# VHH binders against q9y6x5: the designs that were tried, part 338

Target 1, 379 residues: q9y6x5
Amino acid sequence: LPPKLLLVSFDGFRADYLKNYEFPHLQNFIKEGVLVEHVKNVFITKTFPNHYSIVTGLYEESHGIVANSMYDAVTKKHFSDSNDKDPFWWNEAVPIWVTNQLQENRSSAAAMWPGTDVPIHDTISSYFMNYNSSVSFEERLNNITMWLNNSNPPVTFATLYWEEPDASGHKYGPEDKENMSRVLKKIDDLIGDLVQRLKMLGLWENLNVIITSDHGMTQCSQDRLINLDSCIDHSYYTLIDLSPVAAILPKINRTEVYNKLKNCSPHMNVYLKEDIPNRFYYQHNDRIQPIILVADEGWTIVLNESSQKLGDHGYDNSLPSMHPFLAAHGPAFHKGYKHSTINIVDIYPMMCHILGLKPHPNNGTFGHTKCLLVDQWCI
Key: E = the ipSAE of ESMFold2; O = the ipSAE of OpenDDE; V2 = 0.75 times the mean of E and O plus 0.25 times the DockQ between their complexes.

## First folded at step 14 (VHH)

Design wf9 (framework vhh_5j56_2)
Fold by ESMFold2-Fast, scan of step 14:
Structure wf9 (fold): chain B 379 residues (1-379), chain A 127 residues (1-127)
Amino acid sequence: as target 1 above (379 residues)
Amino acid sequence: QVQLVESGGGLVQPGGSLRLSCVASGFTFSGSDFYKIGWFRQAPGKEREGLSDISGSSEGFTSYSDSVKGRFTISRDNAKNTVYLQMNSLKPEDTAVYYCAAGEYIRGSDHWTYDYWGQGTQVTVSS
C-alpha cells in the first residue's frame, strides 16, 4: 500500500515556546520521532504565504501568495479578504495535494489548510472542509481520520490546520505567560488527542505525521507604533497591505512617494521594489508593490490610530522569533533524532520523497532533510 | 442581526461594587475557540482599553488587564447568552463608559475583529 502522510499546522507556534513551556504530549511524540528546532520561513513571515510555501516548496515571489492582502497590477484584481477563493491567486504554483491526486490517482484530504478549499489548476482536494473558524479541532480531526480510513482511491496526503497559538499570540503577546501557558497546554492536549485517535483507529504505526507551523510571534506595544499618516498624505498612494510590511502603490511619482517615506521613522526600512534585499527572495512578482516598508521587530505600522495587537509576525525571516519548529513521527522518520535548522521550502521535497511523488521544480534542498529519514543519510 | 445590550451601570462610592450584564442575540459564541465576548471601557479624553474577555470554548478561558486583575471577574451564562462583569473595590479611576463587544478571529486576519458593540453603560465612581 502507498505511504501516507498527515501534515498538521498550529498557526503561529514560535519555536522558543518549546523551551519556555511544558509539552508532555508533544515531547512523547518527539521522543519516538524527530525534531527540527528551527524552521527558517519565507519572507514575509505571514500565514497565507508560508502555508503555501510549505506545500509548494517555493518562495513567495515564485508561488504568488506574497501577502495576506494583495493587489495584482497586471489584472487589477484585489485579494484583500483572507477567504478569497478566486483560483487566480493560487495558480502560480502546484501544491502537493494536486500533485498527489494527478500523479498517482490517490486522494487528498484537508481540514482548513489555506488553499485546500480552492480549485487550483482545476483540481481541488478530494475531501475538504470550507474554511470556518467556528469548526472545532475535534470535528476537523474526526473528518480527517474518517477520510484516512474510509476513502477510495485511498487518502495518502491529508492536512489539518488550527488557528492557535496565532490568535492568542496576537491578542496577548508571546510574553504573557499566564494566557499563553493556557493556550499552549490546550494545544498539547489536542496533540495528545490526535495521537490517541490515530492509535485507536490503527493508523499510528503506518502513518507519517508532521507537526509544524508557518511562523512565530514577537511582542508588540502601544509604545512602538509608526504612524504612516505622519509620513505621507493618503492622496499620494493606495495602501495594499499595512503591518508590519506595508505595500505601497503610488498615485504620483514613485520617487516622490519614496522620498516622503524613506526618513520618516528610524524603526522601518523603506525599499523600492528593485532594492529589496536579495536574501528575502521577495522581488520578482507583479503582486509585490513598487514600494515596500519593513518595520523593525516589535514595531507596528498604523494609520493615525492605536493598535490592539500585543503580538505580531510578518517581520524579517532572519529573526528567531519568526521561526516555527517541525516535529515528525512515522515509518519514514528516525526515532529520537534532533536537527538544528531547515528552510521551510525544504519540507515540500521531503514530503514528495515520503509519498513517492516527483516534485515540481522548487526552491527546497532535499539534502537538508536527509538526516530525518530512515532511508537516507546526512551526506 | 447581531446585538449586544449592556446593563448594570450607575453611580457607586469608592470601594463599592457593580455587576454589569451583556446580553447577546443573533449569534452563538459558545463552543468556538475563535469567538470571545470582551469588556472594554473609555473615559473622556482617554483611549478605549480592553479589560477582560471570555472565550466561547468549552473551557471558557478568561483574561484580565493588569488594571482590573483581582478586582473584576468575568463569567458567562450560556443558557441566557449573557456575559457578566463583577466589579469589586471600585476606584474613581474606574469611571468610564463600559462596552461589551463580540470578537472573532479568522486565519490570516492577524487581529481579533470586534465588529459588534453595545451602546455602552456609564459607571461613575464618586462620593
Scores: ipSAE 0.794, ipTM 0.908, lowest interface PAE 0.6, mean pLDDT 92

Design yg1 (framework vhh_8dlx_2; at its last look DockQ between E and O 0.88; V2 from the best seeds 0.00; counts 0 for: pae E 2.3 > 2)
Fold by ESMFold2-Fast, scan of step 14:
Structure yg1 (fold): chain B 379 residues (1-379), chain A 119 residues (1-119)
Amino acid sequence: as target 1 above (379 residues)
Amino acid sequence: EVQLVESGGGVVQPGRSLRLSCAASGFTVSSNWMGWVRQAPGKGLEWIGDIYSGGSRFYNPSLKSLVTISRDDSTNTLYLQMNSLRAEDTAIYYCATGKDYYSLAFDIWGKGTLVTVSS
């Protein structure tokens, strides 16, 4: 029977939550599997960009989902969460479920992972759910496990996405230990339910399971706001994205807009597109705007208004607060192994190896994940 | 030490609804998975559905639209709500659980409660 893999994401699960809260079910999962303590995600540290990087192995400038709100200068198209089903935005890369279906003539299944309800390169997951945040974790899990058991050709790659702890991280902030402990305990209970369901259906012994996330969370405050209206008038630019990375499309000379912004706040860096630090890998795409503003950790960019977010993400990917973790269990993985750090783009070639697929060209390095795998020599 | 006691059975007319209760003692209903199983006269055991410690519920596909499993952690009670009852639903209904969180089999059973659906 072909190898099978279930990829699970809990949105906004900051890596150091593992050290500050109790996760008995996740710890039991890790005890018989592997843990990567920090996953260095891609810039910008946002949901859609990083979820697409996990399944393509590409930096955002290469896969084209460069933010949750985008403008393409060549085609003049606008992207928002409500328009994310236009294949145009997703077609700059080939996600693993497409590769899985085309190379091996196998099936893929998806419960809400970003991009899985969009036909990409005229290919959509064999089984999928249209995105709806009101659908319970148990319904997503039930569909995924039914598809893993009852498909021809067999489902060999399945994804499951859950919106927490990101939603609560934004609402309460990661420093609210009382509310976050309740939220994280619920997530641990869902992980317990996931493992129990896989065992009850006889899937556990032969299924590779990866539990990961796209980014972390940083505490924000009404005392840490950057008001763009204090530095530049709206008539000078079109705002494509706001916070904590603002995407500015100038209506006048780019240099003039840059000069109005460059000293706006000591807690914000202002970059012309060509001057964006190379380490971000955030330059070479028409959807990256001529001027990018990057707020310092915990600072929120606003337009003469207050922000109700007590937590946020999108900040510099070198910040440990932006890092998720990765845990995995199954026949492909060692038992009881702990690894310090990998890059989020390394997950894709590792998953291709587990499934026996040839990866599309990508920015990941298979060597970085070798020590996690039983069939590889770790040097 | 761990005991399960079903209640709420009886004679009910076709088309009506009925709620069964399962009172647990010696453990908390949220600490392990629990399920409902029935046995009609002269037939084998039929699985109805399960609820796991975290609250996730899974049902026999043939019964999913007709039944709901729930629990009240404060009263340590498991429930089975049944709607649109038919003569074919006549059976002894059991609640059951594994001996611990990691058990995959029904090790601990109640004595059952009889439901008779007749006119």
Scores: ipSAE 0.239, ipTM 0.696, lowest interface PAE 4.5, mean pLDDT 91
Fold by ESMFold2, look of step 15:
Structure yg1 (fold): chain B 379 residues (1-379), chain A 119 residues (1-119)
Amino acid sequence: as target 1 above (379 residues)
Amino acid sequence: EVQLVESGGGVVQPGRSLRLSCAASGFTVSSNWMGWVRQAPGKGLEWIGDIYSGGSRFYNPSLKSLVTISRDDSTNTLYLQMNSLRAEDTAIYYCATGKDYYSLAFDIWGKGTLVTVSS
């Protein structure tokens, strides 16, 4: 009899797209459920870190996925989009699908959420798809709903990941109303298909569904480039990650590298690791490099070349352009309730509560999400 | 007035392929979910598959490797592609749609087209 939860992410869905574009299907979903207008995500505001923060409730320094590109100096291991399967990177935390499927009479299913095709603590999602961006939403939806409807032990926690609007946001920029309108309309159509499929299968009334995202998107420009090669010779450092948060591993004295970088641009903050602002919660992990460079919103760090991107993310997590939304529907949630803000790390303890799971130690605050839930006292 | 007209049926030899058409009028094929159902002689209705307004397709598991549903907005037509036809595929084939987007049952049906697999 355990409750069931489907967690859906549309990558790069900026919160204010809800105000600036029309979403008839998503608005129907929200009208009969809850909306959090603004989710404050974690720094850095990148895909892998924020998806793992959702499912662990941890800041990046605590779960160990600190960027989309990482380097471990001791083991000489490298993490990237094309090299993300080594459990070494993921094992500093326990994601919710692992905790869920270790319970009596439960399993977990995944349609391409980051990390679900990795055996984390020797445990991989009970049902999963290996990541492949060429697999259609239709196929992902078909697999996830088949598993929700037909599995023994029953699937009680499921994830569904889609690459848009992030891919198009990078390509066109968030200010390209013509192209982004077309992209966002397609996403709304897919949300309509999701809801209709759940209704057709008889799942809609008893399945809790969260639709959210990992980050937003900001407009970039060829007028806003920071040319790193103009400030420091390549031979002085190893570049682990470039933009908009560069990760710098000095090859010479760290203070000397810092001094060469600190006056490079007024549109970039340069931090020694120990000087990274406390509000980032981005300091206490060996995978965070000795020097980081944080570009101002809309600025791009480049190596003596122009940028191909018209939109980007990864900036300071206080920026509204970096923030996604959260919508939810199901028996655990109120109907027609709007909430202004939560932290992205708050989603994990809320999901654990819905599923009746004991949360691992985390950075979320259950109290921030109580008003979304029918079983909680909210003034 | 909403109308659905199936075509493309007839007598075909076993092992061959056939594409059925469903011409829609009075609405746009992409505005509602649509689907295909068949009825073999002396049998009940058998659901073949659907296409949802957003383009997602779902099939009867026993048929999913043998059939493909598609649509063409420019001709306002729904299609059923059937491959490797067998005698057991002999049936009247219907296209159908819901009354509106939120319908959970087929409310509007064509008159059907007969497919006979023999010889």
Scores: ipSAE 0.474, ipTM 0.811, lowest interface PAE 2.3, mean pLDDT 93
Fold by OpenDDE, look of step 15:
Parts: sequence; C-alpha cells; structure tokens
Structure yg1 (fold): chain B 379 residues (1-379), chain A 119 residues (1-119)
Amino acid sequence: as target 1 above (379 residues)
Amino acid sequence: EVQLVESGGGVVQPGRSLRLSCAASGFTVSSNWMGWVRQAPGKGLEWIGDIYSGGSRFYNPSLKSLVTISRDDSTNTLYLQMNSLRAEDTAIYYCATGKDYYSLAFDIWGKGTLVTVSS
C-alpha cells in the first residue's frame, strides 16, 4: 500500500502541558509511537507562519507568511486571518500537499489547516473544508477519515487543524490550572476519538499520524504592558502588527521613529530590519516592515486600548513557553521512542521521506528526525 | 454487572418523532463507546450511529438527517432521537457498547425496544 500521512495540529499546545497535566489517550498514542518533547518553532511564533513552516520546511522569511497580519508596500495588499485567501501571500513557497497532489495517483485532503483553502501555484487540495471556527472537531474528523478511506485517487496526505488549546490559553492564561485542566482534558478526549475512529475504519495500522502544534503560550498580565502611545505619536507610523511583535511602518523618517521607540521600555527590543538578529531568520523578505518591536516574555504591547488576553504567543522562539511538541504513530515510526528536541522546519523533510516525495529546497535537516524512523539509522 | 436497558419504544404514526432511552449500569456512558443498532423484521442488523467517549458522534449516512444521538451524564443514559418516522423504520432498536474503549465491535447489548410505525 502507498504510504499515507495524517498531520494533526492542536493550536497553541505548549510542550510542558504534557508534564503538568494528564493525557491518557495521548500518552497511549506516544507509548505506541514516538515523542519529540520540544519542537523549536520559527520566529515569529504565530499561527499562520508556523503552520506554513511545518508544511514547507522554510523559515518565515523564505515562505513569505511572516505574520498573522501582513502588509505589502508594493501592491498595498493586507493579510489577516479574515483576509487570507489571496494566493499572492502563499505563492512564495510550495506546501507539501501541493507537491503530493501533483504526483501520479495521489490526492490531498485538509480540514482547515492554514492555506489549504487557497489555490497555491494554481493547485488546491482535492478535498478541503473552508475555514470555519464553528465547525466541530467531529465534522472535521468525519470528513478527513472519509477522504482517507474512500477517495480516488487515494488521499495519501491529509491535514487536520483544531483551535484549542490556543483560544482557551488566550482567554484563561496557561497558568490557570482549573480552566486549562478542563480544556486539555477535552483535547485528550478528542485525540481518543481520533484514534478510535481510525481503528474503527481499519486505517490505524497503515496510517502514519503526526500530532503536533504550532506554538506554546505564555502568561500575560495587565501589570506587564508596554504602551506605545507613551513613546511616539500615532500619526508618525502605521501599525501592521501589534503584539508581542509589532511591525512598524514609519510615516516619517525611519531613524526618527526608531529613536522614539528604542528606549520606550526596558522590556522591549527595537530592531531596524537590517539589525534583526540572524538567529531569527526574519530579515530577507519585503513583507517584514522597516522596524519591529519584540516584547519580552509575558509582556504585551498596547496602544491606549488595553488588552484582555491572559495568555499570548509570538515571542522569541528560543523561549520554552513558545515550544510545542510532536508525537507520531504508524508504520514509519518506532514504538516507545522519545527524542528531546527538533526544529519545526525538520518536520517537512521527514514527511517527504515518509511519503516518498522529493522535497523542495528547505531549511530542515532530515538527520534530526532519523531516530524517529524505522527505516533509518539513528546516528 | 454491566447492563443496558432500552425504553421508549411503542406504536407511533408516520411523521411523528420518538426518543428512545438506554439506561446503563455497571459502567459510565460518557467514558465508553456507545451506539444504536436496529433490526427490521426479516432484515439484518443495521447500524444507526455511535457516540465516542470524547463526544464525537457518527451516523449512518442514510439516517443522519433523521436521528440524533445524545447522552446524559447525570443519569448515565444514552438517547436516540428519531424524527419524521416512516413505516420502514419499524424495528427492534438496540443500544450497545464495547468491552473496551477501543473495542472494534459491539459486544454488550440491551434487550432492545420495539418501535412500530403504522397509520
């Protein structure tokens, strides 16, 4: 049988949730498969950028989704979660579902994974759901499993996306043990439902399944705010993205704007585009604005309006609170193996290997995932 | 020890609705895979739908628009709501569960409740 792969994302599942909460279904999944305890995601640590990095193996500067909110100065186009359907934003890379679908006798399916409801390089997933947060996990699971089981040509790659525990993390903060325990219990239950459904359909033994996330979550507070209006007049710049990484488009001299912001807060780093640290791989794209502000962990950048979020993400990708996990099960993976860390861009070459696809040029390192795979030597 | 008891069956006119109940004892409904199956006279067993521990529900496509499965944790009861009943819906209706969470077949059954749809 041709190899099949299901990629599942639970948005905002911080890696250390596995240590602090109980996940009987997920632990069983891990026990019969593999676990990567920490995945270092890409900067900025936001939803759209990191999900696209998973499926392209590219840093944000390379695949062009550099934030959840973007602006292109040449075309004067805007990107946001409510305006993400223009292929212009996605065409700087080729995601794995497109590569897969262009192969003979293969098709791809998607349940609300970012970018899957957009024709990229004139190719859209053979099966997909338009994004709608009101659609239940049940319906998404039903469609994905139906497509995996009954499609012709066969679905060999599928994606499944779910908005929790991210939404709840924002609402309650990751340190709210009572509420987050409830939320994470539901996530584990859904994982149980996923596994049971796959077993019921006879897919479990032959399907490779990856469960991962795009980022973690850090605790925020009303006591840790950075008010930009205290440092610079709003008429001097256009705000493209706000917190915890602000993208600034100056309306006056860039140097003057920079000088007004550079000492705004001891809990915020201000970078000219050319001075952004190399380790972020967040410089070589026209969609990155001339000035970026990076708040320290747990600090929120605001204007005169106050933020009500008790948790947030998007911070430095070296922070453990921003790191998700990866678990996997299937014929391609070992059983009962745990690995400490990989980079999120490493997932792409691994998936390509599993599916027998030639990867596009990417920033991942296949060697980082060899120990997870039964057909590879662990060096 | 483990027992399922269906109720709510009877004679009903076409176009009417009916809700069946399945009272469980010896285990927790919300922690197990539960389902409904029916058998019409002279026909084999037909799967209606099921509900997983996490709450996900799946239905027979031919019946999806006419049935809803739910559960009440406080009473440890499984329900089957049926709407717009037809003569062809006449059958014995069974609730069932598996011995284990990941059981691949129903192996614990109730005695069934008869539903007769007639004018």
Scores: ipSAE 0.850, ipTM 0.936, lowest interface PAE 0.5, mean pLDDT 96
ESMFold2 (binder alone), look of step 15: mean pLDDT 82; pTM 0.827

## First folded at step 15 (VHH)

Design ug1 (framework vhh_8dlx_2; at its last look DockQ between E and O 0.81; V2 from the best seeds 0.71)
Fold by OpenDDE, look of step 15:
Structure ug1 (fold): chain B 379 residues (1-379), chain A 121 residues (1-121)
Amino acid sequence: as target 1 above (379 residues)
Amino acid sequence: EVQLVESGGGVVQPGRSLRLSCAASGFTFSRYAMHWVRQAPGKGLEWIGNIYHDDSTYYNPSLKSLVTISRDDSTNTLYLQMNSLRAEDTAIYYCARHYWGEARTSHFDYWGKGTLVTVSS
């Protein structure tokens, strides 16, 4: 039988939550599997981009999902979480579920993972749930496990997405110990439910399971605001994305817009597209706007009329507060092994290896995950 | 203070048309994309569609043929034209301001109080 893999994402699960809170179920999961303590995600550190990087192994400039909000100047199309169904946005890459499904005697399943309810390269997951935040984790889990257990051709790759602790992190801030303890307890309970369900169905021993996240969360404050309206008139540009990385489309001369913004705040870096640091791998895509603003950690870019969150993400991907974790269990993984760090794009070639898929060209390094796998040499 | 006030709701017969309005105040209306959402009795929120600052529109595929969204920036007003109304279109209709927020968690930062549309013979 072909190997099976379930990829689970808890949105916005900062890596150091594992150190600062109790996770009895997750710790048991880790004890019987592997842990990567820190995963360096891709810039910008947002939900859609990073989830697509996980399943493509590509930087954002390469897979084309460069933000949660995008604009294409040529086609005049907009992208957001409300407008994410156009294959135009996704077709610059081939996600792993498509690759998997194109193989013989295999199918893919998805519970609300970004992009899974869109036909990409004219292929949509054999089983999927349209995104609906009102659908419980239990229902998502039930569908996924049913498909994994009873499908023909068999589901060999499945994704499961959950919105927490991201939503709560935004609402309470990651430093709110009282509220975040409650939220994270619930997450751990969900992991418990997942494991129990898999055991009940007899899937636990044979199913590879990865639990990970797309990004972390940093604390924001009313005292750390950057108001763009104080620096430039709103008539001079179109805002495509706001905070902590603003995407600016000038309505006047780009240089003039840049000059008005470049000294707006000592806590914000302003880049012309061609001057974006190479380490971000965030330059070579037409969907990246002519000017981007990058706020320092914990600073929020606002307009005069904007709402503020107590936690946010999207910052420099080198910041530890932006980093999620990865845990895994199953026949492909060692037991009781901990690893310090990988890149989020490294997950794709690993998953391809586990599933016996030929990976598309990607930015991941398979060598970074070898120590997690039982069939590989690790020095 | 940001305010959104929906109007135009009421009782209508099946097959009729209705135009809802949303009056915006307290912010630069022309700067923001705006959304319409609805909630039927006993059901969750359903996204209807949106309009961007450049007047581009996007709709729920299930409703696309029945709705048209437009805006008048000179009067800070958002509109929802609904045609061929059915009983299942009975709902409270809300306008909401777009926020460049987090995917899946923050579509909107401000909502109206809603206007009730009842489709009944």
Scores: ipSAE 0.581, ipTM 0.830, lowest interface PAE 1.0, mean pLDDT 94
Fold by ESMFold2, look of step 15:
Structure ug1 (fold): chain B 379 residues (1-379), chain A 121 residues (1-121)
Amino acid sequence: as target 1 above (379 residues)
Amino acid sequence: EVQLVESGGGVVQPGRSLRLSCAASGFTFSRYAMHWVRQAPGKGLEWIGNIYHDDSTYYNPSLKSLVTISRDDSTNTLYLQMNSLRAEDTAIYYCARHYWGEARTSHFDYWGKGTLVTVSS
């Protein structure tokens, strides 16, 4: 009878959307469970790094997925969204689905969570969908619920990933109330469908469900561009990642490249790797480039071109606009409890506790999530 | 203005080879990764592969033995060599410029108009 957990991510779901928009289905889910109003995510506040932090409990420097675009100078390997399947990138950590399915009489299932279609430490999720953005939420949900209900050994940990509201947040910006209201209503309807499906299948009362996200979204503008080509000749460096945290691999003397960039814009901080603020926990990995550029909130680094984005993320993880939420329901969780904040890395040890797994060494603190759990005393 | 213009499409017999070209202008081609994608009639987009500034290439596993991507930075041209063509390779073939900005939503910011390849005997 092992406990079961479904982890759901709606990409780019900014925490304050819950207060600024109507979510009847999500609010019912929260009312019957728990809410963490703000989850402090990890720097950089990008999709792949933060999704991997959730399932490993590690800062990006420790799990090795340090951006959506990476380059390893030793192996000369490139990583991007189109080219993300080499286990080399993922093997610096052990995600929870690997630990879970290595237990006797357990399997894991995944509908498109980053990394679940990769054989990490020679282990791929027992049931998974290869990533394909054209697959509907309904089909993802149907596969997950079928696996939860019909697998031997039983699926005890499952994940479900959806691209919204991130895609629309980039397209419209978080301040576009008309378009974002429409988008967020559709997402709330999907949450309603999720809960209804779990009830119909008899899973709702005994399945633990976490609904969370990886980051928020901030408003961008064509009036807030940083033109990198105005500051430095492109021949002096290789660009590994662009905005809002640019990753710069110098082709000439590093100090010379730094000096050309340091006064490029008052709206951008330029860091030598050793000078990256300690609070970012973003220094001790070879995949972090010798120079990074960190744009101020709402600013976009460009290469002498306009930007199509009206919203973006990746900024300083202290910014409330970068923070997602976490809601949860199930036998492990209190009902009607609201908690102000946790760190995103705290989700991993909490999930390990719920599943009866021994967590790998990680940066999370189990004590931060005790108040969410019925079997723990809250301080 | 960024422009990408594909050429080299046409009618080809099964089993034959074809090389497509993509002429790039309006940006510093040598600094960008470039992609090939295709769309068969009535189907969605299928990623073929890419090539980085350092000539590193990555391919859709289902197509890896059939295609080769190369680039010539002196002429700002991207190439797709296709071998042992089959009827299912009939599609419009597009070149696209790499985009860093998003995961899981888009990896391209500019596209060509495409060139039609028809594999028919």
Scores: ipSAE 0.771, ipTM 0.901, lowest interface PAE 1.0, mean pLDDT 93
ESMFold2 (binder alone), look of step 15: mean pLDDT 84; pTM 0.841

